# VHH binders against Profilin-1 (pfn-1), part 9

Target 1, 132 residues: Profilin-1 (pfn-1), of Caenorhabditis elegans (q9xw16)
Amino acid sequence: MSGWNAYIDTMTAAAPSIKRCAIVGAADGSVWARTEADNVFKASEEELKTFVALFNDVTQVPAKGADIEGVHYVVPRTEESLIFGKKENTGFFAVKTKSAVLIAVYEGPNEVAAQVRKAVESMQTYLNNAGY

## First folded at step 12 (VHH)

Design uc28 (from ua6 with T98V N111D)
Fold by OpenDDE, look of step 13:
Structure uc28 (fold): chain B 132 residues (1-132), chain A 123 residues (1-123)
Amino acid sequence: as target 1 above (132 residues)
Amino acid sequence: QVQLVESGGGMVQPGGSLRLSCAASGFTFSSYAMSWVRRAPGKGPEWVSTISGSGGSTSYADSVKGRFTISRDNAKNTLYLQMNSLKPEDTALYYCAVGGPQPPPLPGEDDYWGQGTQVTVSS
């Protein structure tokens, strides 16, 4: 489909607990690639525009939480280019590269979170090194 | 399967205009940002412009800003690039692509673009 789909496939292969995944523009939240078929990432463009703007000041995000696909997540942790959200046995990792935001929504016990984080951060590093 | 077919290229004099089209199929067109990229002879790919799925957001490379306009018709699954005030430096094979600025190919992979449409700006 596109070059960005290969990156989606790489992340989902690295962490099987990822249910949905998307790569969006850091500036506007536009969707560049996403999981499809039975696991369609369904966040709207408007929602994603708001979401990517959270990276402008991540320090405020834990107090407010974050919304993805109409679901509100508590945000226990933020870093300069990372937002971690939790809701019951689900969660998401969002990481920002130079030009994109990678979003992985996962389901499972707390132990799976580490693998999801590793998958998205590895991709983050790869893309950053490539200038993206 | 995803298919992208570019058209509208040609030869024009400096200062001239062209309008490129990209016919898309095989995916939910309106759900994805679309981009134009170009490859000049002897050079690597260069990102030109991106438009969001809804068309509400656009971005341009500095080299084409103010001269090129990206647009889309989601009802027709078609991406457009209006190119005005063309320069010899705009000479390239133009491709449309799904998503934003195109990432580097993963090791062992190739870029998946259409056949491209040739734009030649020459006096």
Scores: ipSAE 0.865, ipTM 0.925, lowest interface PAE 0.5, mean pLDDT 94
Fold by OpenDDE, look of step 14:
Structure uc28 (fold): chain B 132 residues (1-132), chain A 123 residues (1-123)
Amino acid sequence: as target 1 above (132 residues)
Amino acid sequence: QVQLVESGGGMVQPGGSLRLSCAASGFTFSSYAMSWVRRAPGKGPEWVSTISGSGGSTSYADSVKGRFTISRDNAKNTLYLQMNSLKPEDTALYYCAVGGPQPPPLPGEDDYWGQGTQVTVSS
């Protein structure tokens, strides 16, 4: 579809537990790329606008959690450019680059989380080094 | 299969105006941000503008801010770029693309742009 879709494919290939994935604008939450077909990432623009704004002050996020695709996640941990959410056997990792937010929603036991995090953080590093 | 077809380019004098169009198909148009990028002769691609899926937010390169306006008609699956106060340095092949500012290509990957529409600004 676009150059951004290659990054979606790379992340999903790196972590098979990722069920849905999206790349959105860090400023406005606009969708640049997402998984499609049977694994459509379904967060609305308004929801994503709210979500990306969480990065303005990540320290407050654990207290209130985060919503993606109409699902509320508990947020056990945040870093300056990372938000980690969990719900039962699902979760998400969201990382912020200079211009984008990468979101990966995964399903599986806690052990799969490390691989998902590595996938999105690797992409984060790559994009940051490229100026994006 | 994603298809993007740009049109509306042409030759104009400095200070003139053009309106570009991009006809999109093969994906849920309204779900994605869209961008204009341009490539001048001998130069790399330059991001021009981005608009969110709903059209609620827009952004522009500093070089075109105040002169260009990006818009979209989701019912027609069409992206637009109104270009006013054109300058010679705006001369380029203009492409529309899915998403925000376009990332560097990954190894072995190709860009997914249309054929582009030529804009030439000269006296």
Scores: ipSAE 0.831, ipTM 0.913, lowest interface PAE 0.5, mean pLDDT 93
Fold by ESMFold2, look of step 14:
Structure uc28 (fold): chain B 132 residues (1-132), chain A 123 residues (1-123)
Amino acid sequence: as target 1 above (132 residues)
Amino acid sequence: QVQLVESGGGMVQPGGSLRLSCAASGFTFSSYAMSWVRRAPGKGPEWVSTISGSGGSTSYADSVKGRFTISRDNAKNTLYLQMNSLKPEDTALYYCAVGGPQPPPLPGEDDYWGQGTQVTVSS
């Protein structure tokens, strides 16, 4: 139903190591679209509200890490609109636009991280260019 | 299969009120934000309002703030829009949609719209 589902599908097709993905409201973490069925993105509204608030000051995030789907990630680096989290053989990239945060959780060694980052940033750029 | 059925539209004089309903089925309604979108004659889609899955967070277009109230009943899988102080410029076909404000279509993608419910505000 949601036109946001096409963004989910584009990201997962571009980076097969992405296992779960969501698009949430930047202001409140409300779920606009997510992967479903066998690979449902499982994060509570409360957790997502806390997560998107990290973008209010990304410089504080490496010191404390980030939680998604009840999993704690070390955050080695951030940029103004990007958070990268890592735990064992899994990780996430999250990017912020004006209205949304795009979250991709991947599995695999660090070698695949560049594809995941490119996938989410491609959608971020498309949305930024459209004023979203 | 996801289904969204809008109702509650009609004709009303300026200053009047209407309450729109959207019956949802085929997905976990309470897990998703929901939006109202309208299409006035000769115009493209205009986002009206969004409510979070729990109902705890709402947002509105400036053109309807203070006059419209979005709400939901998760036990009934129903989304509502209470429209007060209606103006002729509110005349449009109103749709509900899953998720937040609708994104720009990706290249090669088409928007999905249900049947909608017509609101006509005229003297």
Scores: ipSAE 0.629, ipTM 0.832, lowest interface PAE 1.4, mean pLDDT 89

Design uc51 (from ua6 with T50Y)
Fold by OpenDDE, look of step 13:
Structure uc51 (fold): chain B 132 residues (1-132), chain A 123 residues (1-123)
Amino acid sequence: as target 1 above (132 residues)
Amino acid sequence: QVQLVESGGGMVQPGGSLRLSCAASGFTFSSYAMSWVRRAPGKGPEWVSYISGSGGSTSYADSVKGRFTISRDNAKNTLYLQMNSLKPEDTALYYCATGGPQPPPLPGEDNYWGQGTQVTVSS
């Protein structure tokens, strides 16, 4: 593996509610790193290619939702570089850096969302500052 | 256990060619993008080339564009780097790694896991 896995570990350590996590290429949706073993992030490259393209116009995403790992999420919130999806007691935060998209799928009550967001945004900031 | 084993390096004259290989095991190779990174003596790591999991997308550092070609055989769990028109500046230890351009390592972490393969370009 590579140093990208260290960033996966950092995010999952910062937010225990994260069940699956991935770092993918912003341009092509290819997986750079992901959670493995019992918590394998299962989205295909093709699905991820479609997903990362959502960042081309986030304003349209709330109307159509977003799909990750074959699961459809409603999207209550988008920002220029952030997509928040929700489904029952699960959800995801996806944030875009210069070259990557960080995706964290979490499970738990609404209260855990803030911690998950903070974890991915912190990583976003770090990577952006590093030029990635 | 994840393993990446580089091979194919050697010594060549300027203008020569080499083909590097990276044998991957311990993970679903086809699911991951792969990159080549090199470290020259006295210098920090330099990202060289990228290829997506499916092989549909590739990217190159400006310093090697037009001379190097990255490819992969997912059936063989192998990553390749064809290096043509080699220059003395290409002299380095070459590593393969999962993912895109390699980020700066977190404190206490090593960004590269293999031993690398040495490429030396000299007249």
Scores: ipSAE 0.722, ipTM 0.865, lowest interface PAE 0.6, mean pLDDT 92
Fold by OpenDDE, look of step 14:
Structure uc51 (fold): chain B 132 residues (1-132), chain A 123 residues (1-123)
Amino acid sequence: as target 1 above (132 residues)
Amino acid sequence: QVQLVESGGGMVQPGGSLRLSCAASGFTFSSYAMSWVRRAPGKGPEWVSYISGSGGSTSYADSVKGRFTISRDNAKNTLYLQMNSLKPEDTALYYCATGGPQPPPLPGEDNYWGQGTQVTVSS
């Protein structure tokens, strides 16, 4: 397929609580790589187009939340290149690079969130340093 | 099993045209953005063109903009690259790959491309 799949594998290996993961285009929300099979990331291109557009003004996102894979998440906090969502014992971290958005959906107690965040932010830093 | 099979390459004179095809199987083709990349002799890989899963968005490297056109037929699981006004510097092995501009390989990993199709532009 492509080298993007290796980045998916690296993130999922770094945080076992990640259930599904995707790398999408920051401009159009198109899927570049994703978890497959039993853990297939199911968000549509249209949904992802809407999602990546949230990064245009992250300050408004906590007020309205965010939708991924047909699930609505409360967004407690955002940063310039980070959107964090929660729903019961699930959540997601989404980080924006120069050209991509990395999305990790996780399941577990709140304590697992730190490891998920570290995984996606580490990848964000790596890709940004590489110019992607 | 994921497979990408490139075809359509050949030898042409400068100013000529070629149309490359990439037959995809083993994954939901329409769900993925696709790219063309190329590797010229003695050079590193170069991203050429990108198209979103739906085909609604495209992008091109500056070196091919205005000359190349990327397209896809999701019903046929096929990616295309129409190459017009070919130049000697377009000579390369052309690959198709999932996703956008291709990232550098992670340590210990490789980019997983198909066999590629050879394009040679020479007078």
Scores: ipSAE 0.794, ipTM 0.894, lowest interface PAE 0.5, mean pLDDT 94
Fold by ESMFold2, look of step 13:
Structure uc51 (fold): chain B 132 residues (1-132), chain A 123 residues (1-123)
Amino acid sequence: as target 1 above (132 residues)
Amino acid sequence: QVQLVESGGGMVQPGGSLRLSCAASGFTFSSYAMSWVRRAPGKGPEWVSYISGSGGSTSYADSVKGRFTISRDNAKNTLYLQMNSLKPEDTALYYCATGGPQPPPLPGEDNYWGQGTQVTVSS
């Protein structure tokens, strides 16, 4: 049992368009918490290690895109600690803290993207303020 | 239901060794990073060690580096902590948990800690 599951629950409650969500170690991509059961977040540790390494130089990410759960996303833009990926009517937001990367995969039109971003950034801010 | 059951604690003299086990069930153990956490009398939880889901990445608190070794057997759904060169300061209740170092609690949230396994280092 860990307190990281509460972060998953808080994000999914704040943004119902989130279909799958995970918190992974920033250094190794290993899963600390994720959505389970019918909506399991199913990315391998190898894929997630490659994914979190994108934060080492976010300026190169729009040219490459990003892969999560075996799905390739176009990355229209990045910020120092945020990557946004899009594929058709789905997308993801990922944010980095010192210790972790928070990933939310959503479905829906662009109108819901702001709610998803706000949900993950709220947890990012809470962790950053606590030194995580 | 996620269940984590710690065992292997006991009383040892300074310089002694113990091996703790954590039996996991109710989730896909191999998918999750794991940590050992300890709570000394009158103190809050202290993170001790971490291992990635695959076992390929480990880390340790400075106070235990070189003395403790975390490992896992994903076929047996079991996490281990080999503790060597034990000191009186290592006396604590030891727990295993999923994920990295425990996060700050969200407002209104309380973390439940199971029974743990007691390690006592004394002459």
Scores: ipSAE 0.690, ipTM 0.862, lowest interface PAE 1.2, mean pLDDT 90

Design vc56 (from vc55 with L98M)
Fold by ESMFold2, look of step 14:
Structure vc56 (fold): chain B 132 residues (1-132), chain A 123 residues (1-123)
Amino acid sequence: as target 1 above (132 residues)
Amino acid sequence: EVQLVESGGGLVQAGGSLRLFCAASGFTFSDYSMAWLRQAPGKRREWVALISYAGDYDYADSVKDRFTISRDNAKNTVSLQMNSLKPEDTAIYFCAAMDSFDEGDSTYEYDYWGQGTQVTVSS
């Protein structure tokens, strides 16, 4: 497996409620790595280009929400480099690094969200320190 | 003292309509994203609808074309218009609030809950 795929494995191991995740380029939404096989992250690059552009101004995102894998998520809260979305008993966290966006889609009630956030923020910190 | 108080529940025939209201007090309502959840007897509580503090919204797939969530920041209320009701919609309906600007809250759990209002849909 490539070095980028190891980061996918690290996040999914840290937060088992993550069902699908990806590392994508912040400028264009190109997929650098993603969950594969039975848990394929299915977003198109066109959808991902729109998604990563949300980080140009996260304060506007709660008014319009976010779409990933053809699913609309209401975004009840954002932070400078983080977007949190909800749909039923699922949600996502996305965080931006210097050159990438990390996306983790999870299943479970809100009480598992902290575990998912911790996993993606830990990787955000690691990639930023590595120059990405 | 924070309160969320649901009202508008009751007994209604299948195919009928009902409107739920949630009146909020004791916090800055416009800073909160608001949700409706429901719990039927013997089942887990489930998400019904969510409206962000900035106005985007969505619904559980089972209610999507039948229910409408809205908020009125001037009156500190969120409402749920429920049309084409089915016996499967029978549940206690809860209003919940999440602080959209609480930078210190890393759990992303709802901060406040109402006591619930019963909706019963008869054949």
Scores: ipSAE 0.682, ipTM 0.859, lowest interface PAE 1.1, mean pLDDT 90
Fold by OpenDDE, second read of step 14:
Structure vc56 (fold): chain B 132 residues (1-132), chain A 123 residues (1-123)
Amino acid sequence: as target 1 above (132 residues)
Amino acid sequence: EVQLVESGGGLVQAGGSLRLFCAASGFTFSDYSMAWLRQAPGKRREWVALISYAGDYDYADSVKDRFTISRDNAKNTVSLQMNSLKPEDTAIYFCAAMDSFDEGDSTYEYDYWGQGTQVTVSS
């Protein structure tokens, strides 16, 4: 197993509401690691290429939303290295590191969002400190 | 004082239409994404529609192609056009606002809520 899979496990363990998770290359959307088995992250390479490009100008994302795994999310909030999407009882947090994008799709009420964000941002910080 | 006031609810027959309005005051409306949620008797509150502060929008699968969300920043209003109404659409409908620029908000909940408006769809 790739060392990146351990980071997936760390995030999913930190936030049980995360249903699917992926670590992808920030430059091209290539998948470095993702949840598997019953919680397979199913975004295509083409979709991920488009998704990571959103970070080139996050200020424009709320006008267009974001698509993950063929699902459209409204994006009510962005930060310099963060995209937050919502759809019904689901949402996602995507955060950008120096070389990667972490994507966590979660399910649950709005109250779980804080924990999900904390999980992905914690990993973001760790990876950034590690040079990734 | 922050206020969200819903209007337009009422009794309608199945297949009918209603248009809900939410008038906002006391905050910078254009900085907020606006949502409609509903709560039926004995059920949990559910997401109906969301429109970002920048105009992108989406709907719950149960109302897609029947409901239309729109906003008017000049009037500080968000609307929900409800067509082809069904009895299962019966609920109290709430307008809610989410700050799009509050980096300090760690809850990712709606910041403001209306008191709701009753929508009843008879069979």
Scores: ipSAE 0.880, ipTM 0.930, lowest interface PAE 0.4, mean pLDDT 94
Fold by OpenDDE, look of step 14:
Structure vc56 (fold): chain B 132 residues (1-132), chain A 123 residues (1-123)
Amino acid sequence: as target 1 above (132 residues)
Amino acid sequence: EVQLVESGGGLVQAGGSLRLFCAASGFTFSDYSMAWLRQAPGKRREWVALISYAGDYDYADSVKDRFTISRDNAKNTVSLQMNSLKPEDTAIYFCAAMDSFDEGDSTYEYDYWGQGTQVTVSS
């Protein structure tokens, strides 16, 4: 158990709709921590490398979408350090910190998105303040 | 006044085709991602297709390869071509719009909805 696993637990506990999440290196997509067991985050490192590179120019992401865990998400909205994807009754929020990308995959109606965003942004703020 | 108006629904036999249209007005259409959702009697509303404001799109697995979503920003319309229709596709189909540039909106929900158009597929 790495120290980063605690942050995974914090995010998953913050919003019941969050099913899987990961903390990865912003530079290379290397996995620092991820949900395991029944809710294992299954994205490959190669996929994550591609994913984190999306943050190099988030304005282009809505045109091509994003793939996580072999699933394609339409990305209807991005911000400087945030990518929001949607697929049926699922979606994801990804936020970028100084050195990491936090990914939370959620399941539920559209109304749960606000809580999921809050969870990942809260962690984003915390990690940024901590220098990560 | 914001308005989404669906059209093109109706009764069709299984294997047939319909093309739904959604005409938008009262907002900057090109700044919105557009979705089709459907609700059958006694069932929850389900996601059918979504096209981002930038043109990327995807479909529910149940309609993939049968339905095609497209948008025309010049006409402020989004359409859903439905081929190889099945009785299971029977539902009220709704057009919905999601603002792609409202950074103050933390809900990430659909901002606008149409009233829906009935699609009935008979066996």
Scores: ipSAE 0.881, ipTM 0.932, lowest interface PAE 0.4, mean pLDDT 94

Design vc58 (from vc55 with L98F)
Fold by OpenDDE, second read of step 14:
Structure vc58 (fold): chain B 132 residues (1-132), chain A 123 residues (1-123)
Amino acid sequence: as target 1 above (132 residues)
Amino acid sequence: EVQLVESGGGLVQAGGSLRLFCAASGFTFSDYSMAWLRQAPGKRREWVALISYAGDYDYADSVKDRFTISRDNAKNTVSLQMNSLKPEDTAIYFCAAFDSFDEGDSTYEYDYWGQGTQVTVSS
């Protein structure tokens, strides 16, 4: 658990616009680590279970969007292991590793999205190489 | 040449309705998510509504239940039905396109913009 928290810290440090972040099990949405204190990631287990299941067929996600922390996001883009959601000046990037889903909710102008994606994908690559 | 042309703006009394249209050309419309944004005098441009290329949509809280975004891929148009208009809705409204399939796009900004159409709601 402590090790996963370090990865949360790494992502949030790499992209200051990330407001909340979580690492969850890709199979069941179980929370392995999440931001806490003033930036608590508040998605429920049931919601996360539904969310990670979106990766079973990402091509369908833009038609129905994605819900995180009770907030609905329009999903204008998906890739094989990536879901991008957008709402006003907020959004999220979710990426799938071998065994996990990384979720980063960010706030800011559209320009910050690139940095958020980079942070999440960097962690994705690291975890994949580590076998996770 | 890529073009987004807004229409339907104008002057309307509070409580009235307008329907904005955006006609797109010069790109594969069906591959793009479409958004409406607005900029009031002295304020920053703000997000109003977004509809994905697959038809899912959402609204800013300030316009939810009053505005309706829709798209017609056959006509390459996106529309914004604005009901129960308020003076606070006064702004230049812009249509914008967001590329859903450009894997090389690293900015995640809107790719194309219209010139905007003025909407004025009088009290």
Scores: ipSAE 0.833, ipTM 0.906, lowest interface PAE 0.5, mean pLDDT 93
Fold by OpenDDE, look of step 14:
Parts: C-alpha cells; sequence; structure tokens
Structure vc58 (fold): chain B 132 residues (1-132), chain A 123 residues (1-123)
C-alpha cells in the first residue's frame, strides 16, 4: 500500500541514524512497506514470518537472539511490544502495533539508539490510535 | 556500590592466549547483559563481544573464531577467552554492564563500566 510508504518516510526522517525500515503484518510478516533504493530492506518473507512470531513470547527472545536480513543480533532487552537488538555499531528496534510490526535498523554510536526508539514508538502510538 | 573489576590482562607473544575475567558486584548481575570493549592507543573504543543476560552472544568480526565470551551468574562473572592473539589486539579491555534504554534518562546501552585491564601482544 502506497499509504504505508509515508510512515516509512516519517520514521526515517525522525531519526537520521535509521538506515533501513519496514512495516510488516504482525500475523504473517507480509511486507506492507519498506525502505528501497540504496537503503533497501532485504529481509525475506520467510525470515519476517519467523521474526514477527518472536512477539508471541518476547521473554524467550534474549536467549536466542533475532535474525534480520541474514544478520544475527543479540537481544539484550525486550518489553511487551518491543524487541531491541544489538550488533557492534548497529542495532534494531522492533515494535508491535495492533496489526503490524515496525522494524528500524540503525547505525551509529550508543547515543543514537534513544532517538531511534523514540521514532518507532512514536509511530507505534500513532498507528495504534488509528486502529492499526 | 556498583563495581566491575577486570583481571587477567598482561603481556603475551603473538599466537598466545589470555583469559580475561570481570567480577561484578552491587547490582543484580543476572538481569544484565555483559560486554567486552577495547581501546587501542590512538583509536576509538570498539566493541569486542556481547552476551545477553540469557546467554546469547556475538563478536566483532576482527575477533570472531579467536575469542569466546562466557558468563557465570552464580559467581557474577563474565570472561573473555582470547586465543591466537595478534599485535593488533593490544589494547585496554573494558567490561561493561548493559541493560536498557530509558527515555529521559542519561543512561543508554552501557550502565556500568570497569576500569579496564591492559593486554599487550608482542610480535
Amino acid sequence: as target 1 above (132 residues)
Amino acid sequence: EVQLVESGGGLVQAGGSLRLFCAASGFTFSDYSMAWLRQAPGKRREWVALISYAGDYDYADSVKDRFTISRDNAKNTVSLQMNSLKPEDTAIYFCAAFDSFDEGDSTYEYDYWGQGTQVTVSS
């Protein structure tokens, strides 16, 4: 849906350290929108299916980590609707809405992580209020 | 009082091995992920290894297959086994505790730091 691309643009504009971003269906990992061109989000449908299923029990995720775009991330922290992954100077935040999962992959020092989280959580709140 | 105390550093020849230890106290160790970082002379501090509080782990590409991170929650320790050491591994090695990002808080990834231990690898 072309409308979902606007939300991708909003998140990437809110946090410059976000390199790749995707909005996917929470039920099946289907891609609704993603960054493209030079910053294409490359996760496969099968990988995303597995990823969104992590939200069924986030308490188990730190034990096994999470894979995105063929890269393994250590997951130091989860919350009810949030998964945080870390790899060297990169990481990701994934948040779950009523019907979607928002994924933002970022690059930069530790200081940028707070801004990335704020960006995805802001979108999470907006979409939840909109019924998505 | 929170404390992280590194040990095990020293001088070793290229190809040799060292095992670093970090002893933690003053906080609930089992709730924290633990990391090793290092800073070489004239270089930025860099990430070496991370192990989650639940035991998943990863390494920097430069140390992969040579270093092994592990933790012992019963002893409140995290260790770094360093094999096949190279001169470029020379650095001060730091242990850090890693919990969560709190909005509005000045604390981000690494909540607590050790003072570091010197590792020198001679050619």
Scores: ipSAE 0.832, ipTM 0.906, lowest interface PAE 0.5, mean pLDDT 92
Fold by ESMFold2, look of step 14:
Structure vc58 (fold): chain B 132 residues (1-132), chain A 123 residues (1-123)
Amino acid sequence: as target 1 above (132 residues)
Amino acid sequence: EVQLVESGGGLVQAGGSLRLFCAASGFTFSDYSMAWLRQAPGKRREWVALISYAGDYDYADSVKDRFTISRDNAKNTVSLQMNSLKPEDTAIYFCAAFDSFDEGDSTYEYDYWGQGTQVTVSS
């Protein structure tokens, strides 16, 4: 178990509606940690490379949406370091740190989204403060 | 005063078509992402389609290829063209608005809802 896997566990424990999540390198989308086993985060290397590049200009993302795990998400809102996507009764939050992108895919109505955002932003803050 | 008003619902035979409209007033429509949701009797409200303020869109898998969402920022409307209707599409259809630029909103809930329009698809 790597130390990065502990951060996966922290986020999923903080927001049980998170069903899959990952920490990936901001430059290339390489996987540093992800949910495994029954809840495998299944994004491909090419998909993740494309996904993290969205953070080069988040203002362009709502016009095209975002794809992850082969699912297209409409992106109704972005912030400087955050992308929010929706598909049916699921969604994702992704946040960028200095070196990484945190991705959390959740299930549930919009009411659960606040806890998912809080979980990923708390980790974003922690990693940024640690230099990542 | 913010309002979302749906129209275009009614009774239609299976295989038929309807177009729903949602007229918006009281807010800067072009800053909002717009959704259609529906609720059948005894069921939870479900997402049907979403169109971002910048024009990307998608649909629930059960209606994909049959329904088309579009928006007209000049008229402050969002519409839902529903083709090849089935009895299982019977529901109250609601439009909803999400402020895409509300930096103070941490709830991620829809800001405004219409009162809904009934769609009934007969066999």
Scores: ipSAE 0.726, ipTM 0.882, lowest interface PAE 0.9, mean pLDDT 91

